# Designs tried in a protein design chat: VH-VL binders against Ras guanine nucleotide exchange factor D (gefD). Part 27

Target 1, 231 residues: Ras guanine nucleotide exchange factor D (gefD), of Dictyostelium discoideum (Social amoeba) (q8is19r433to663)
Amino acid sequence: GSNIIAQQITIIDNEMLMAIPPSQFLHKSFSKESKSPQFHDMVSKFNEWARWTSSEILSKEKLVERVVTLSFFIDLAKSCVELGNYNAANAIVGGLNHSSISRLKLTWERLSTKVTQDYDRLLSLFDLSMNYKNYRDEIKSTKAKIIPYLGLFPKDLIAIEEGNDNFTNNNLINTEKFRLLYQTIKKIQSYQQPLFTFKTSEPIKQYLKNISNGLSEEKDFHSISHKLEPR
Short names: E, the ipSAE of ESMFold2; O, the ipSAE of ESMFold2 at other seeds; V2, 0.75 times the mean of E and O plus 0.25 times the DockQ between their complexes.

## First folded at step 11 (VH-VL; framework fv_ontamalimab)

Design u02 (from s01 with heavy chain N59F; at its last look DockQ between E and O 0.97; V2 from the best seeds 0.87)
Fold by ESMFold2, fold request of step 12:
Structure u02 (fold): chain C 231 residues (1-231), chain A 118 residues (1-118), chain B 112 residues (1-112)
Amino acid sequence: as target 1 above (231 residues)
Amino acid sequence: QVQLVQSGAEVKKPGASVKVSCKASGYSFTRYGINWVRQAPGQGLEWMGWISTYSGNTFYAQKVQGRVTMTADTSTSTAYMDLRSLRSDDTAVYYCARDRWYYGMDVWGQGTTVTVSS
Amino acid sequence: DIVMTQTPLSLSVTPGQPASISCKSSQSLVYSDGNTYLYWYLQKPGQPPQLLIYKVSNRFSGVPDRFSGSGSGTDFTLKISRVEAEDVGIYYCMQETQLPYTFGQGTKVEIK
């Protein structure tokens, strides 16, 4: 089931998370791949999880197969949330929310009520309103090991850097700015913990690591989507 | 502190309507949906339906389908259950309960007694 | 609809002794994601229900370790290793594997 696949996705994401040195978050280094290669590896995989989701659904020419595939990815995103992998869950939700997928009305209307509820719950969790308030509240309230949505840390670090001067009006060091930067880096490091609870399935893990092979390109999604459901 | 506070007891005649409110506090209202569950006197629990506080989507139990409307007002963090064409077998305590997803219904309102009698 | 059947419907327990409540579903509660969505609730006298156990065997936060859940497929059990005065009330099993959500009839636990 989707719990087993989610475990392997989480192993992969955690390996990438643990590999990011803190220097890649300093001096806005994350804005350039050459200055932040491990950070960008994880961002690239995030985008790959999203493209995988969309591409697999669009590859199913038969409506019944497409409904099963859509249901599977909603269940997979839920399984990732249950394991604390918010990064992969958000990526999969992004793929499900892609305009070429969300327009597939014939497919969406055939989902079970349980799957429809779960998709609604996923959308509420990753809703961007109030600076991702629902997501931020979720990760603050959990006591367990998580893999956070990586994309929010650059946003937070940029906001601190650009919203605060290095010196006060009296030419004193602005210690609040540097405290905020330090606390954000410490929070990232607190998530960089090994997984001891999951058994690796090497065949599944290798499939998931090489998932880019054979994916449709995003530029083609619109055309494929309209061919599948013209209206 | 997470709370669900419901409106007060109601006495109604058959054929009337009742609207029960459920005000949430202590959490982001749109994060978690609301279930409505009722309990007739001396009886067990019966699920009535679910509403997404995020989208407004609803699913209703078949027994009340067509007679119930569940709504949510995000500006007041309040969910509502409107039950129409009341019958004597609608006499029950009505609970709202927070949908904590895979954890189940983790926070319940205090209950609203609705009595339907001639 | 999935019918949930509890036994016994009433249980009188000497304080400090164990109690066991059975719940049987009319269909498997195993969902395609690998989870089993079986829950236990306690309704103490004059109170709304409160969550005890989620997904068969997981104690909800703040629930004492004398409560344990077990089972699979269609057969489930709630055990109280040592019944205390605050444990009196009506226990319900409930499923969320499919809509509509359904509860068992309840098991009243009393101290004798």
Scores: ipSAE 0.838, ipTM 0.931, lowest interface PAE 0.7, mean pLDDT 91
Fold by ESMFold2 at other seeds, look of step 12:
Structure u02 (fold): chain C 231 residues (1-231), chain A 118 residues (1-118), chain B 112 residues (1-112)
Amino acid sequence: as target 1 above (231 residues)
Amino acid sequence: QVQLVQSGAEVKKPGASVKVSCKASGYSFTRYGINWVRQAPGQGLEWMGWISTYSGNTFYAQKVQGRVTMTADTSTSTAYMDLRSLRSDDTAVYYCARDRWYYGMDVWGQGTTVTVSS
Amino acid sequence: DIVMTQTPLSLSVTPGQPASISCKSSQSLVYSDGNTYLYWYLQKPGQPPQLLIYKVSNRFSGVPDRFSGSGSGTDFTLKISRVEAEDVGIYYCMQETQLPYTFGQGTKVEIK
């Protein structure tokens, strides 16, 4: 079931999270891949999780198979949330929300009521409103392990850097700016914890690490989607 | 403290309708849906339906399908259950309960007694 | 609809002694994701229900470790290792594997 796949995704995401040194968050280093390679590896994998989701659904020409696949990815995102892997969960939700997927009315209409509820719950969790309030409240939970949605940290760090001068009007160091930066970096570091709970399945892990092989390119998604379910 | 506070007791005649409110506080209202569960006097619990406070999407128990409307007002953080064409067997305590997803119904309102009598 | 059947419907226990409640479902509660969506609630006298156990065996936050859940498939058990006065009330099993959600009939636990 999706629990086993979610565990392997979480092992992979945690390995990438653990590998990011704090220097890659300093001085906007995350804006340049050459200065933040481990950070960008995790961002790239996030995008791969999303593309994998969309591509797998679009690969199913038969409606019944497409419904099963859509249901599986909703269950997978839920399983990631249960494990505290909000990064992969949000990536999968992003793939489900892709315009080429959301337009598949025949497929979406055939979901069970339970899967439909779960998708609604995922959308509410990752809703952008009020600066991701629902997500930010969720990660304050008492879960033993949290892999946060990494994409919010550059946004927060850039907002701090761009919204605050390094010096006050009196040419003193603006200590509030640097306090805000430090707090954000410390928050990231608090999530960099080893993961001992799950058994590694090397065949599944290797498959997931190489997931980009054979996936449809995003530029082709719209064309494939229209062939599957014409307007 | 997370809490759900419901409207007060109601006495109705058969054929009337009732609208029960459920005001949420202490959390982001759109984060979690709301279940409605009722309990007839001296009897067990019966699930009536669920509403997404995020999208307004609903699922109703078949027994009340067509007679119930569940709504959510995000501006007031309040869920509503409107039960129409009341019958004497609708006499019950009506609970709203927060949908904490895979954890279950983790927070319950105090209950609203609805009495349907001729 | 999945029918949930509890046994016994009532039990009286001496303080400090164990109690055991059975819940049987009319079909498997194992969902395709690998989870079993069986829950236990306690309704104390004059109060709304409160969550005790989620997904068969997980204690909800703040629930004492004298409560434990077990079971699989269609057969589930709630155990109270040493019943205390605060444990008096009606215990319900409930499933969320499919809609409509359904509850057992309840088991009333009393101190004698």
Scores: ipSAE 0.838, ipTM 0.929, lowest interface PAE 0.8, mean pLDDT 91
ESMFold2, look of step 11: ipSAE 0.835; ipTM 0.928
ESMFold2 (binder alone), look of step 11: mean pLDDT 95; pTM 0.961
ESMFold2 at other seeds, look of step 11: ipSAE 0.835; ipTM 0.928
ESMFold2, fold request of step 12: ipSAE 0.831, 0.834; ipTM 0.929, 0.929
ESMFold2 (binder alone), fold request of step 12: mean pLDDT 95, 95, 95; pTM 0.963, 0.963, 0.963
ESMFold2 at other seeds, fold request of step 12: ipSAE 0.833, 0.831, 0.803; ipTM 0.929, 0.926, 0.914
ESMFold2, look of step 12: ipSAE 0.831; ipTM 0.925
ESMFold2 (binder alone), look of step 12: mean pLDDT 95; pTM 0.960
ESMFold2, look of step 13: ipSAE 0.830; ipTM 0.927
ESMFold2 (binder alone), look of step 13: mean pLDDT 94; pTM 0.958
ESMFold2 at other seeds, look of step 13: ipSAE 0.835; ipTM 0.929

Design u03 (from s02 with heavy chain R100Y; at its last look DockQ between E and O 0.96; V2 from the best seeds 0.86)
Fold by ESMFold2, look of step 11:
Structure u03 (fold): chain C 231 residues (1-231), chain A 118 residues (1-118), chain B 112 residues (1-112)
Amino acid sequence: as target 1 above (231 residues)
Amino acid sequence: QVQLVQSGAEVKKPGASVKVSCKASGYSFTRYGINWVRQAPGQGLEWMGWISTYSGNTYYAQKVQGRVTMTADTSTSTAYMDLRSLRSDDTAVYYCARDYWYYGMDVWGQGTTVTVSS
Amino acid sequence: DIVMTQTPLSLSVTPGQPASISCKSSQSLVYSDGNTYLYWYLQKPGQPPQLLIYKVSNRFSGVPDRFSGSGSGTDFTLKISRVEAEDVGIYYCMQETQLPYTFGQGTKVEIK
């Protein structure tokens, strides 16, 4: 079921998270791929999770198969949340929210009540209101392992770097700025913990590492969507 | 501390309506939905419905479908259950409970006794 | 609707002795994601229900180790290894595998 796939996604995401050295979060290094290759690998995979979600749904010409696939990805995002992988969960939700998917009214209306309810809960979790308040409250949970949504760290770090000078007006070190940066880096490092609880399935893991192969390009999503469910 | 506080007991005649409130505190109200569960005197628990405090989307038990409206006011962090066309078999304690997703209903209100009699 | 059937409906237990409550569902509670959405609640006298066990066998936060859940498919059990005075009340199994959510009839646990 979707919990097995979520486990493999989480192994992959954790390997990428563990590989990011702290220097890639300093001096806005994350804004340039040459200075932050491991950070950008994980960002790229986030986008692949999202595109995979949309592409797989759009690949199902028969309505029944499309409904099953849509249901699977909602359940997969939920399984990722339950495992503490908020990065992949948010990526999958992004793929579900893509305009080419959200317009598929025939498909969405055939979801079970439970799946529709779970999608609502996913949307509430990743709602951007009040600086992602629901998400930020969620990651304070008692889950033994979490993989945070990586995309929020650049926002937080940029705010610290640009909102604070390195030196005070008296040319002394601005210790509050460096305390804030240190606190944020420590928080990132607290998530960089080994994963001990899941057995690797190499066939599934290799498939997931190469998911972009043979999938539709985003530029084609709207035309495919229109063919499936004309307006 | 996470808490749900419900409105006080109500006595109603058949055909009237009742609106029970459930005020949440100690968490982000829009993060978790609200279930409504009732318990007739000496009876077990009966699920009545669920509301998303995020979207306002609802699902109702068939037995009360058409007579119940569940709403949420995010500005006051309060959920409401409005039960119309009351009958004597609607006499029960009505509970709100936080929908903690896959963990279940983790926090319950104190209950609101609704008595329907002529 | 999924019908949840509990046995026994009442138990009298000597303090310190074990207790066991059965819950059977009219349909499998295994959901397509691989989870089984079966829950146990305790309603102590004069109180609202409180969550004990989620998804068959997981103790909710603050629930003592003497409570354990087990089972699969349609057949589930709650065990109390050593019943204490504070465990008195009505125990309900409940499913969230599909809407509408449904409860068992309840099992009243009393001290002899």
Scores: ipSAE 0.831, ipTM 0.927, lowest interface PAE 0.8, mean pLDDT 91
Fold by ESMFold2 at other seeds, look of step 11:
Structure u03 (fold): chain C 231 residues (1-231), chain A 118 residues (1-118), chain B 112 residues (1-112)
Amino acid sequence: as target 1 above (231 residues)
Amino acid sequence: QVQLVQSGAEVKKPGASVKVSCKASGYSFTRYGINWVRQAPGQGLEWMGWISTYSGNTYYAQKVQGRVTMTADTSTSTAYMDLRSLRSDDTAVYYCARDYWYYGMDVWGQGTTVTVSS
Amino acid sequence: DIVMTQTPLSLSVTPGQPASISCKSSQSLVYSDGNTYLYWYLQKPGQPPQLLIYKVSNRFSGVPDRFSGSGSGTDFTLKISRVEAEDVGIYYCMQETQLPYTFGQGTKVEIK
């Protein structure tokens, strides 16, 4: 089931999270790969999780197989949320929301009611309204270990940097700006904890580390989607 | 503090309708759906349906399908259950309960007694 | 619809003694994600139901450790290791493996 694969995804994501030094969040270093290689590794893997989701669904020429695959990825995202891996869950939801996937009406209409209900809950969680309010409320939970959606930290840090002057009107250091920056970095560090709960499955882990091999290219998704379900 | 507060007791005649409200507080209303569960006098719990407070999508139990409409008003953080064409066997306490996803129904309203009699 | 059957329907227990409630489903509650969506609720006199156990064996936050759930497939059990006065009420099992959600008929637990 999807819970075993979610565990291996979480091991992979946590290894990348643990490897990011705090310096990669300072001085907008995250905007340049040469200054933030570990951060960009995790962003790259996030994009791979999303592309994997879309590509696998599009690879199923038969409707029945496509429905099973779509159902699996919704269950996988749910399993990731349950484990506290919001980064991978959001990536998978992003792949499900890709325009080439969302247009597959024949496939979506054949989902079970439980899977459709779960997808609704995932969309609610990762909804961008009110600055990701539902997600931000969720991450305040008391789960012992979470892997947050990393894409929000650059947004928050840029907002602090550009919304606050370095000096006050009296030419003193703006300590509030630096307090806000420190609090954000401290929060990231609070998530950098080892996992003790899952056994590694080396065959599954290696498959997941190498998923980019054999995936359809993003530029081809719409063409494949149209071939599968013409408008 | 997470809380669901329901509207007061109702007495109705057969063939009428009733609309029960469920006001949520202490959490983001659109984050979690709402289940409706009823309990006839001396009987067990019966699930009636679920509404997404995010999308407005609904699933109804077969027994009440066609007679029930569940809605959610995000501006007031209030869910509603409208049951039409009331019968005497619709006499029950009606509960709203927060859908805490894989944890189950973690917070329940106080219940609304609906009595259907001629 | 998945039918949930509880036994016994009524249970009278001496304070401090254990209690055990059985719940059987008409089909497997194991879902394709690897989880079993079986829940236990307690309805104390004059109160709405409250969640005790989620996914077979996990105690919900604040639930005392004298409550434990077990089982697999179609057969499930709730145990109370030492029944206390505040444990009086009606216990329901419930499944969320598929819609519609369904409850057992309830087990009334009383103190002798």
Scores: ipSAE 0.822, ipTM 0.923, lowest interface PAE 0.8, mean pLDDT 91
ESMFold2 (binder alone), look of step 11: mean pLDDT 95; pTM 0.962

Design u04 (from s02 with heavy chain S28D; at its last look DockQ between E and O 0.93; V2 from the best seeds 0.82)
Fold by ESMFold2, look of step 11:
Structure u04 (fold): chain C 231 residues (1-231), chain A 118 residues (1-118), chain B 112 residues (1-112)
Amino acid sequence: as target 1 above (231 residues)
Amino acid sequence: QVQLVQSGAEVKKPGASVKVSCKASGYDFTRYGINWVRQAPGQGLEWMGWISTYSGNTYYAQKVQGRVTMTADTSTSTAYMDLRSLRSDDTAVYYCARDRWYYGMDVWGQGTTVTVSS
Amino acid sequence: DIVMTQTPLSLSVTPGQPASISCKSSQSLVYSDGNTYLYWYLQKPGQPPQLLIYKVSNRFSGVPDRFSGSGSGTDFTLKISRVEAEDVGIYYCMQETQLPYTFGQGTKVEIK
């Protein structure tokens, strides 16, 4: 079931989150992998979750199997949201939204009403409108443990750095800029909390850590998709 | 503060239509969908349908399918339920309730009494 | 449609005594994700329903710990360890495992 897989994904994502020192968010260090290796490990895994989602669906030549797989990944994203893992949930939604997947009309039309309802809720949660307003409101909710969508922090930090001068018009230190930077770093640190509630399944965890080795390359997604469901 | 405020009571004749409004406040209206639930006098709760306030997608209970239209107006943060071809057994209190996903229906409107009398 | 059947339909309880309400579904409420989407609502006199329990056994925020839910598959129970005057009303079980969502017929709880 998707609950068990989501728990293992969350263990993996949390280990990476815990490993990121706050210095990797300073001075735009996140723009260079050599200055932010742990940050980039987590970004790389995010992209791997997305590619895994697309690749697994595209690997199913038979329509029935493809519908089951599509349904599983929607349920998996939902399970990640329930656990507070918004990073993996957003990655999976990204894989579902990939043009090579979203075009699979025969597959999408065969989903149950519950699964299509859940996908609508996921799209609402991760909608880009108003600077991710729904997502930003969600992570201020009652969940005790949150793994946030990591990709939003560089965007916020760049906006603070480039939208604010270090000094005011009176050549005084711009304390508001540094307050904003500090508050963002504090917020990241508030998410860096251990997990003690999930049982590790070492076979599943090891499989998930190494999924990239067996996946189709993104460059091939378009041709595979058109073979499965020609226009 | 999160609340759903519904339109006032309606008295209708059989064959007419009614449109019940549900205005949301205290949260971003597109973040959560809306369920509609009705309760006939002295009876239990009956789910009527669900609308996504994000996409406008709807799912209706079979008993009312073909006679109901649920809409959402994001500019006014208001959901609507339009029930047509009213019958006397449509007499009920109609509730809107916020879809809090896996938590269930966490916030309910005060209810709108619709009376259908010949 | 999944039919939800509650017993008893009416219950008179001496204050401070326990109460127990049964809810049975016509099909398993276990969904393919491993969750069971069974909920309990209380409708106090003259009020809209309010959420008590989500996913079988989880108390919603602000719900007193004298309320507890249990069960699995098709058989579920809501227990009130010590009934208080404010607990009077109609209790409904409801499922979200599949559409359409369906409620039990309700259990009216009164004080003797």
Scores: ipSAE 0.789, ipTM 0.907, lowest interface PAE 1.0, mean pLDDT 91
Fold by ESMFold2 at other seeds, look of step 11:
Structure u04 (fold): chain C 231 residues (1-231), chain A 118 residues (1-118), chain B 112 residues (1-112)
Amino acid sequence: as target 1 above (231 residues)
Amino acid sequence: QVQLVQSGAEVKKPGASVKVSCKASGYDFTRYGINWVRQAPGQGLEWMGWISTYSGNTYYAQKVQGRVTMTADTSTSTAYMDLRSLRSDDTAVYYCARDRWYYGMDVWGQGTTVTVSS
Amino acid sequence: DIVMTQTPLSLSVTPGQPASISCKSSQSLVYSDGNTYLYWYLQKPGQPPQLLIYKVSNRFSGVPDRFSGSGSGTDFTLKISRVEAEDVGIYYCMQETQLPYTFGQGTKVEIK
């Protein structure tokens, strides 16, 4: 079931999160891979989760199998949210929202009401309006261990760096700027906690670590999508 | 403080319509959907439907399909349940409840009594 | 529709003593994702329902430790280890595995 796979995805994402030293978030280091290799590994895996989602759906030439696969990935994103893995959940939602997937009208209209309801809830959670307000409110809740959507931290850190001078009008150190940067880094570090409760399934984990090796069909997403559902 | 506050009691004749309001406060209204649940006098709970406050999508229980319309107004943070062609067996307390997804219905309104009598 | 059947329909308990409520579904509540979407609600006298237990056995935030849920498949149980005066009301099991959502008929718990 999708719960077991979500647990393994979460183990993988947490290992990558734990490996990022805080220096990779300083001085816009995240903008250069050579200065932020662990950060970029996690970003790369985020993109792999998204591509995996799209590729698997597009690989199903039979409508019935495509509906089952679409349903599975919606359930998987929900399972990731339940485990507190918002990074992987957002990646999977991104793959579901890919233009080559969202256009598959025959597939989407055959989803069960429960799955369609869950997808609506996922879209609400990861809606970008008001600077990801729903997502930001979600992670402020009382959950002790989460894996946050990593892509928002560079945006927030750039906004602090670009919107504040190092010195005040009176040539004093702008301590408010550095307090804001520290608070953001401290928040990132608060998420870097070990997992205590998930069993590792080495066969599933190994498959998921090597998922990009099987994405050969991904090269022609738009072409495959139009062949499957020409409309 | 998260609250759902419903409109007051209604008395209606058979064949009429009723519109019950449910105003949310203390959270972002579009973050969670709304369920509607009714309870006839001395009876148990009956789920009527669900609305997404994000998209406006709805799902209705078959028993009320065709007679119910659920809407949400994000500008006033208010959900509405409009039940038409009322019958005597629609006499009930009508609750709105916040959809907390896999946690269930975590916050409920105080209920709105609708009485249908000839 | 999934029919939810509660037993007993009423229960009278001496304060401080345990109580147990059974809920049976007409079909398995195990969903294809591996979860079982079985919930328990309490409706205290003159109040709307309140959430106690989600997904069989998980206590909702703020629910006292004396409440516990268990079960699998079609058979579920809510246990109250030590009934207190504030626990009086009607207890409902409810499923979200399949639309429409359905409730049991309720179990009234009273203190005697």
Scores: ipSAE 0.771, ipTM 0.899, lowest interface PAE 1.1, mean pLDDT 90
ESMFold2 (binder alone), look of step 11: mean pLDDT 95; pTM 0.959

